VH-VL binders against Gonadal protein gdl (gdl). Designs and how they scored, part 4

Target 1, 194 residues: Gonadal protein gdl (gdl), of Drosophila melanogaster (Fruit fly) (p22468)
Amino acid sequence: MADIPATSEGSANTSEAVVEYQQPTPEFLQRKIYFLVDQLRTYHSELPENLQTRISYDLLTELANCVLNDGIFVIVKALMELQHETERHLIKIRMQAENEYEIEVAEWRSKIKDPEELRHILGLMKIKHTKKLHESDTKIIEILDQKVNDQQSTLQKAGVPGFYVTENPKEIKIQMFLLDFILRLSRLKYEPGK

## First folded at step 2 (VH-VL)

Design f0 (framework fv_firastotug)
Fold by ESMFold2-Fast, scan of step 2:
Structure f0 (fold): chain C 194 residues (1-194), chain A 119 residues (1-119), chain B 108 residues (1-108)
Amino acid sequence: as target 1 above (194 residues)
Amino acid sequence: EVQLVESGGGLVQPGGSLRLSCAASGYSISSGYYWSWIRQAPGKGLEWLARIDWDDDKYYSTSLKSRLTISRDNSKNTLYLQLNSLRAEDTAVYYCAREWGYSYLFDYWGQGTLVTVSS
Amino acid sequence: DIQLTQSPSSLSASVGDRVTITCRASQSVSSSYLAWYQQKPGKAPKLLIYDASNRATGIPSRFSGSGSGTDFTLTISSLQPEDFATYYCQQYSSWPLTFGQGTKVEIK
C-alpha cells in the first residue's frame, strides 16, 4: 500500500492517549466500502463454481456495509475460534478411537495362540471397529450441526447479511465461507484515502 | 476402515482425455466425508486437484479448473476424475484420499494409479 | 496463496541420528493448521503430524512437530532404518490447500 504512516502506533506497548472521536466522512466510508467489496470479490473468485452462483455480488456489498461496524469482527473471530477448537477436539477423539483399536488388536494377538482362530477373531473385531467409527462420525456431525445452529442465531441477531438458522448443508456451507470472508477482512488494514 | 483403490491409469496421448475411478470400501461415500484427488509428478511434490462432498459440492484447483471434472456414483460407491486436454505435465501418480470432516486433513489414501502422457 | 518452503531439500543421515526438517510459510498459518506426511518410494503419503504438534494414530514417539505462525519443524529424535523417506508439510488454514516441495532423508 501507500507509505506507512510515520506516527503509526504499535499495539500492546504504546502509551494510551486521550483522543477525540472524529466522524469519518461519507466520501471516506464510500471509498472504504469499494475497497472491501473488491476484496470480497477476490475471495468470491476462489470459491467452487457452484457456490459462486449462490453468493451474489449484492450480498457481498451488503456484507461490506455490515463490517464497517468493527464490532462484527470481534463476534466473528470469537465464533471461528470456538469452531476450530471444537473441530480439533473431535479429530482427537476419532484418532483416540483408532489407537484404542490397535491396542485391542495387539492384546488379542498376545492371547490367542492358534493362527486360524486369531485371524477369525481379528476379522470380527475389524467389523466391530468399523461400525464404531461410523457411529462416532455420525455423532460428531450432530455436534457440529448444533454448534453451527447456535452460531447462525448469534450472527442473525447481530444483523449480519446471509446468516439465518438453517439445517440445509449447502446453506450452512455458504455461511461458513461468509464467516471466513469476514475473518479475512478483519486482518486487513485500510489506509485512509483522500 | 476405509480402503480406496484407483484405476484407469496408463499411457494416454497428448490432447486426449482421462477418466480415473476410485472404488471405496469400508465406508459409504454418501455418509458425510469429503473426498479428494491429489497427484504427484515423478520426482516432484504433491498437488491437490479436486474435492467432492456427500452433497455433491465440487471444488477445483484454480490452475486446472477448466480441464477437471470430479464426480461420484453412490450406487457403485465410486469416485471419478475426468481430465481433458492432456499435456506431458499431467504425467503423475494420481491418488484419491478421504478428508476428515472439514479439516483438509487426508487420513486415508489409495495406492495411486500412474498416468503417463506421451505419444 | 500460502507457499511452503522446506529446508533442506535433502539430507544424508545415519541410523540413530537426530533429524530436523523445517517448513516456512510465506504467510502466517492460522491455528497451527499444519501437517506432516511421510512418503516412501512407490507408496502413498502417510499422515504423521497434524495441528503442528499432534502425532497421528500409530506414529512412533520419535516423531515430533513444533512451531507456529510461519516457522514449523519436524524432528525425528533417533532415526530408524524405516524412516528413510521424503517428508512433506501441508497447510490447511487457507485456500488454496498447499504442500511443501519435500525433504528427502537418505542413507549416509
Scores: ipSAE 0.000, ipTM 0.460, lowest interface PAE 14.2, mean pLDDT 79

Design f1 (framework fv_firastotug)
Fold by ESMFold2-Fast, scan of step 2:
Structure f1 (fold): chain C 194 residues (1-194), chain A 119 residues (1-119), chain B 108 residues (1-108)
Amino acid sequence: as target 1 above (194 residues)
Amino acid sequence: EVQLVESGGGLVQPGGSLRLSCAASGYSISSGYYWSWIRQAPGKGLEWLARIYHSGSTYYSTSLKSRLTISRDNSKNTLYLQLNSLRAEDTAVYYCARDLGYYSEFDYWGQGTLVTVSS
Amino acid sequence: DIQLTQSPSSLSASVGDRVTITCRASQSVSSSYLAWYQQKPGKAPKLLIYGASSRATGIPSRFSGSGSGTDFTLTISSLQPEDFATYYCQQYGSSPYTFGQGTKVEIK
């Protein structure tokens, strides 16, 4: 807009300004799909050899068609942000446990003058800390596994090809690469003249 | 099984001193644990007094440190507590107990010995 | 010193009741270094819980501990006849080690 609406909006015609967007032409969508498929084939070529055989070109074509709906990019970015927040929170909990342990070690080193006594106490502390971390790590894995299941379900319901609920690590790894492909595509702009 | 038996209690005059003994059986007091003395005045809660490590290192309640001495005799497998300048507020049941140091929770206790400070 | 205050100081309960005892510290207790003891008349205390939530060897599952920082709780899920006693909390996060004043659980 050449007038650049910058201040005191509230005119009756400002909120009533409707520009009806034409649906994209079939030819535009076809060219965009070709562009997306070519990008996906490039990403596919960068995969480790053992994974190239697990992701078919048919799947890439279906994925290209799916991401013509920009809403898919919004969903994927929201899920990734939620996952990152969850991971950061869990890392902070573990870091706090490590810091508390280090403070305790320093405190006991300052209190106890006898080397044998100190060695004994630090040994007990290490055993306790190791058990605490193991229990914490088990809970973290359970939380992360549940988040992966939630993401798989959300993407499957959104109609994203290649996504379904699975606990198979190899299948999860493939889905992670598909998520990376979608994120990389979300950073690209398609211009019909190029 | 660890068994602890306290002795040396009884009636003591104010200003006097006492020496309590704690005989351990079923476990050697020299084998790597901390050993503590804890008291309980009639109708009141528990008060930690002192502990000793098998190497001989000693730790004391700051309020009582000047009047307390904790010691041990490995040959007799026995712990001792010496308390000087007795006051009426020292009237209590005195317990000996084992702890692990890092966890100063007390997993084995003696039955206690009553000390009464009175004229 | 860290002062520990127990609530309530006494309570009356019946066999089968759920009993909750709270221990509040005047300062944060490091790494949940808090223990619970049971004491019956004329006997020495018995360790029930250490590290705020770990049950000592041989202690029935009806005893449980929870909490961190300044607020800790001992729970007896279904009181038995042998559980009528005085209960004490103890912190060992800083010297001198201190005990709560005790909570007497008596028959209703």
Scores: ipSAE 0.000, ipTM 0.436, lowest interface PAE 13.4, mean pLDDT 81

Design f10 (framework fv_firastotug)
Fold by ESMFold2-Fast, scan of step 2:
Structure f10 (fold): chain C 194 residues (1-194), chain A 120 residues (1-120), chain B 108 residues (1-108)
Amino acid sequence: as target 1 above (194 residues)
Amino acid sequence: EVQLVESGGGLVQPGGSLRLSCAASGYSISSGYYWSWIRQAPGKGLEWLARIYHSGSTYYSTSLKSRLTISRDNSKNTLYLQLNSLRAEDTAVYYCARDYVWGSYEFDYWGQGTLVTVSS
Amino acid sequence: DIQLTQSPSSLSASVGDRVTITCRASQSVSSSYLAWYQQKPGKAPKLLIYGASSRATGIPSRFSGSGSGTDFTLTISSLQPEDFATYYCQQYDSWPYTFGQGTKVEIK
């Protein structure tokens, strides 16, 4: 089927608007890129050694250039808000399971008079609860993985270097660190010093 | 509870091919993130062989990738491992297992294993 | 591939003993991607430690992990009868995943 070009044009228009609004000089942009690259190199130095070799300085430079577009911060923040809400909801589902278990245990303690029978029943309840938590965790991972996939797709479409759809855990981990770098940069305000 | 049952083991001839099946019940393999094959030669340690993601992406042991194929049949809820050009060194207990991509990289559900003996 | 070598290959110890198992990697492994498993006879492996030093849920405090680079250690501070098992280290830093050859712990 025919692909709709509007999505690609939307990304270009966002970048164009930011440039017009800020009206930056070439000197200002060059200094800002140096500042961003320096920040990213600091973040890079905090990574485990094996990950440092997987994230090149060229990639960091491309990322700094990409982040000159403030629209990227808006996209990343929106995605993180959606992910945070999803995680919060899933945590509440897990807490609900724990609360139900505690209620069930308390109910059995009140109903069963024989200590030996009660101990046996509570043992079975613990096994049942452990299996329920494991199944719940599996479903949570599935939902989070789908969100990661959506995130990768959105960031790739936005032209963010280093982002693409992948199921490779090492590549996902790299992208998670890159996402953290972008979020850390979004909390900084660049003001020319000296 | 997730149950994994391996089949296809037994005595096989050198130079032949091995096709193992792992029938899953209590859980859909199309919704399980990663599924792996792991083997253990008699008296030796564990050796990871291959994994498949629910999307269909496959990963293989570097030394065995030319001889291994991992696949699945979602309609039968079954995982497969094909190993070609069998050698005596392929004699092992073969396990299928589920692993996670997010958080800890643990193998949480294992089959009981199926013994494969490669001998003339 | 990264090769993991465990030492000793087997040991016998008494209840209450401090047991130390070493895992040596053929090349550097980030501590974030080193795990330890316990396998009892006839059973599937069970995760004990991940990220070199983090205990998995439900694992007793007597189990601890440490190390970085190429040298990693699993310690059982006071061996219990239920700790009879074979222990394996695993790296998941470099694809493919690799395991050590195992260390069998037998209680005297």
Scores: ipSAE 0.000, ipTM 0.332, lowest interface PAE 18.5, mean pLDDT 77

Design f11 (framework fv_firastotug)
Fold by ESMFold2-Fast, scan of step 2:
Structure f11 (fold): chain C 194 residues (1-194), chain A 127 residues (1-127), chain B 108 residues (1-108)
Amino acid sequence: as target 1 above (194 residues)
Amino acid sequence: EVQLVESGGGLVQPGGSLRLSCAASGYSISSGYYWSWIRQAPGKGLEWLARIYHSGSTYYSTSLKSRLTISRDNSKNTLYLQLNSLRAEDTAVYYCAREPSLEELFYEYGLDAFDIWGQGTLVTVSS
Amino acid sequence: DIQLTQSPSSLSASVGDRVTITCRASQSVSSSYLAWYQQKPGKAPKLLIYGASSRATGIPSRFSGSGSGTDFTLTISSLQPEDFATYYCQQYGSSPYTFGQGTKVEIK
């Protein structure tokens, strides 16, 4: 049950003066905010006109301030990786169901030589497969809806502006664009000399 | 409720032919079920031989297809297996077994395993 | 033809033991079409499990099946005196139907 969150390095790598020198200055943070806001404004300009009016410049400024905390990018990337793994797993389940159906059809074709009997059996298999896919698809939708709720809740708790739990499709769409903005920012390196 | 009773076994000479019977009671063999023949040599495992459906469609073990004929007589509610060119390796207990109807397969996947077996009839091929 | 290989070929066990029997197929078998049978000396086989994991009517809950693809397992969670028998796996997804060689469960 003990926690061991960090590894400490030897004396050769530890210096108080070096640590001070490497820390962000208020001026550096101010310039980085301006850079991030400028990037977000560019992303905003690429949105459909109906969404541009729903995402304010004040919200973009709040997002820029929020993502100065590197931990926000870590959280967002972790959530996206978890979502991608979940989606990949659900795709595999659906593909496995399809593969099992194809195997069963091939097995029945090898076992039944009478065309009329085979047609009847394949008809039953098709009904059975369709029902199985419908049940699987319903579960997939439920899982994906839960993932959206989990992401909304996690981001709201982390203090990310514009995120809160909602079932409103229009609000969810806005949040999806905001999430995309954060992901695009996470791929950029801020270099003051450029 | 459903019972299968095999008959026609006994001592048979090599090179001869054999016709086994499987009398079904409690269910009509014409009503949508599959029926199979399976054999088991003394002290050895199970070997599937042939099956027939109510439509008359027949299926055979690849290794024995040239020597086997599965048939049925719906009026006698009886399944038959004819084996030709008998040899010592054909010595075995021969079972008939039922597979559930196509309608039952729709409700329970894989239920077409052999749910009812006869008691078997011993065939000894020896001079 | 699909060859089924059971492991072990025989085992000795005591009443109350957990017994596991494995069936390996030479090529992939749909889970919908794998069955397990119990056979006692001088008797016809009895269906235990069909569709890899479904217990046949009247079969005690201590018998369970699992697996998919090429690897299947029959488990008896707490062996009873009446369970000393030979067990066979069978695939019925591809013609010809094939059986494993059998696993004999003997009293220790």
Scores: ipSAE 0.000, ipTM 0.429, lowest interface PAE 15.8, mean pLDDT 80

Design f12 (framework fv_firastotug)
Fold by ESMFold2-Fast, scan of step 2:
Structure f12 (fold): chain C 194 residues (1-194), chain A 118 residues (1-118), chain B 108 residues (1-108)
Amino acid sequence: as target 1 above (194 residues)
Amino acid sequence: EVQLVESGGGLVQPGGSLRLSCAASGYSISSGYYWSWIRQAPGKGLEWLARIYHSGSTYYSTSLKSRLTISRDNSKNTLYLQLNSLRAEDTAVYYCATEYFLGDFDYWGQGTLVTVSS
Amino acid sequence: DIQLTQSPSSLSASVGDRVTITCRASQSVSSDYLAWYQQKPGKAPKLLIYGASSRATGIPSRFSGSGSGTDFTLTISSLQPEDFATYYCQQYGSSPYTFGQGTKVEIK
């Protein structure tokens, strides 16, 4: 029952220096909201015309207000990291199926001497492999759809404007652009004097 | 690196309740996809019990869902499992685990032994 | 529920041996979502293989997984002293997730 060698104290969580910050003034928060809204309007102007009419400036203002809380950036970044991990995992599964197929093809090439018979067998193997990939891809889509629903639920519970559970592709597309807006804002620093 | 530590095991009476904790470090439960509980009776195999998703959505083993509650406290970075109406067959080592994607458990705690007897 | 049956339930082997463990599912496992775990006495299980054939991070190349549908195999090409353990298969293609009964690999 020995413990698995864990992260040492030298690389485990280090206590952060205690820093006392003054609460932001109402004037500072107002200026920051104006900065965020201005950034969001720039992002909005890059959208296709049909989406510009579906994403109101009121929604952008609500979003700017929401992201004044840095916790929202933490949630969104975590969800994007989880999405990337999920995508990498699914890609590995699909690549492994393709690698297995290549191995099977090589095995048949070594066993069958008649070119016509080999062509027939390889054709059959390709059909079976294509079917397997199609079924795998269908399951991957179902899993991704569930992940999208979970993501929508998480953001809705966090109070992020514009997020709610929906299977409507047009509404999902809008939410994807809103996620992109939040991520772009998370890379910016508001510096007094802008 | 992820480290999970279970606690709350020990000797419990039949008909009683069990509340287990899983303290996570090196990984925030508020940023994780799924967290699960799995158990293993002495000398027997593994049995999946329940999981919780980041949003708070919960999923349960069909045979046990009436007796199980999975929950978490993000501020304490801790996962919980409540099991009610305990029976002798609930005697097991209880593990908490993270899911790499969906059901493939990549990180496990060391487990906590629960013995249900008079 | 999908039931997983492992064969054999136990085996005796020597260092350097090739060990093969099979896992048979009562129904086809969707997308071949099948994992293999190693468990040593008093320890938590350790993920070896996921997606039927992909090795988990840090797992030695002597461990390999294969199979699809209802028939899956874990192979240890050259058994090492640290490999004496119990091995479990697990499907996650459908809920509820289910495990095999385990295969104990013992010193001959």
Scores: ipSAE 0.000, ipTM 0.417, lowest interface PAE 17.9, mean pLDDT 81

Design f2 (framework fv_firastotug)
Fold by ESMFold2-Fast, scan of step 2:
Structure f2 (fold): chain C 194 residues (1-194), chain A 120 residues (1-120), chain B 108 residues (1-108)
Amino acid sequence: as target 1 above (194 residues)
Amino acid sequence: EVQLVESGGGLVQPGGSLRLSCAASGYSISSGYYWSWIRQAPGKGLEWLARIDWDDDKYYSTSLKSRLTISRDNSKNTLYLQLNSLRAEDTAVYYCARGYSSGWYEFDYWGQGTLVTVSS
Amino acid sequence: DIQLTQSPSSLSASVGDRVTITCRASQSVSSSYLAWYQQKPGKAPKLLIYDASNRATGIPSRFSGSGSGTDFTLTISSLQPEDFATYYCQQYSSWPLTFGQGTKVEIK
């Protein structure tokens, strides 16, 4: 995990003689925040009813201010891509176990001619495979829990509102919605007057 | 190997209620993932009905929310769907499915389905 | 609700044909939050594609997905006998989850 400051801003301006990076006007930032809050309120209205009361409009306003720093979009997108890849990697490991089981079953079917002996062997293989998948699934959950902890820590250090280390599943779910909100905002283009 | 087996279908009278079961094996429903009910009317497409998460949070189709109840029994590793005030258009094959995805969910394992016919 | 419309509703094809199925959304959908399923008569749906373009484990390389916004496509590059089925798209970018009406791929 990279160590990210709790609050971040580009306070040092690099100025060249031919090019100066113009800071956004207060009017531009105010209008952009209004745009972002309006989008976030729309996303909030799409939440499952039982979660709408858990995310306040004050939190949405704080989130809008936070994502004025484009670096937050980069961090969130990278975390979501990493999460997707980690989940897909774990699924592939599990599917490999299933494929190995099917190959083993096919080998025993081709090898054993006696129906009674084959039934007994396949029964044992099924029990073994079921236990292997259960153990694999347990380890997958442990890996995902660790990834959630790492994501919470990273986002808390980056100063993203609503993020903190927690093992409470409902709080984790709320944080997942907040990540989705940020990701959706990252796909929007803000145009003055929109 | 995750297996889902639906039961509780059959012929039901209009205005009645149905309670469907989905017995899961190969994975504990309280240990992770997201579990949904999805139906398919004869010759029609798929319609998502309800979801229950491993942490017991429940979500419902907006159009059916007043008639649906999703629940689970962790000791039996079984999911349930109750649908009240049955109408002819509730005739469908009802599936349970496991969802696994960041955010909102595609379905990686499905049961074989149970047919519900609503007719007099 | 986001409504998904598939086209065509049905098509007839021969083994070896390139088959293209389109899914159009009534509202913009993130390209990463759309899945495709295959369903054979009397069977449950099977996941083919997730996040618009990622092939699910064990799915042959002839299946591919693409698209973004409101327009998504499933392509089967060289149709095999086992591919005659009904195909469904599903969005999961907005609640409630919604599916397309289905596209039936029939033998010529």
Scores: ipSAE 0.000, ipTM 0.448, lowest interface PAE 13.4, mean pLDDT 80

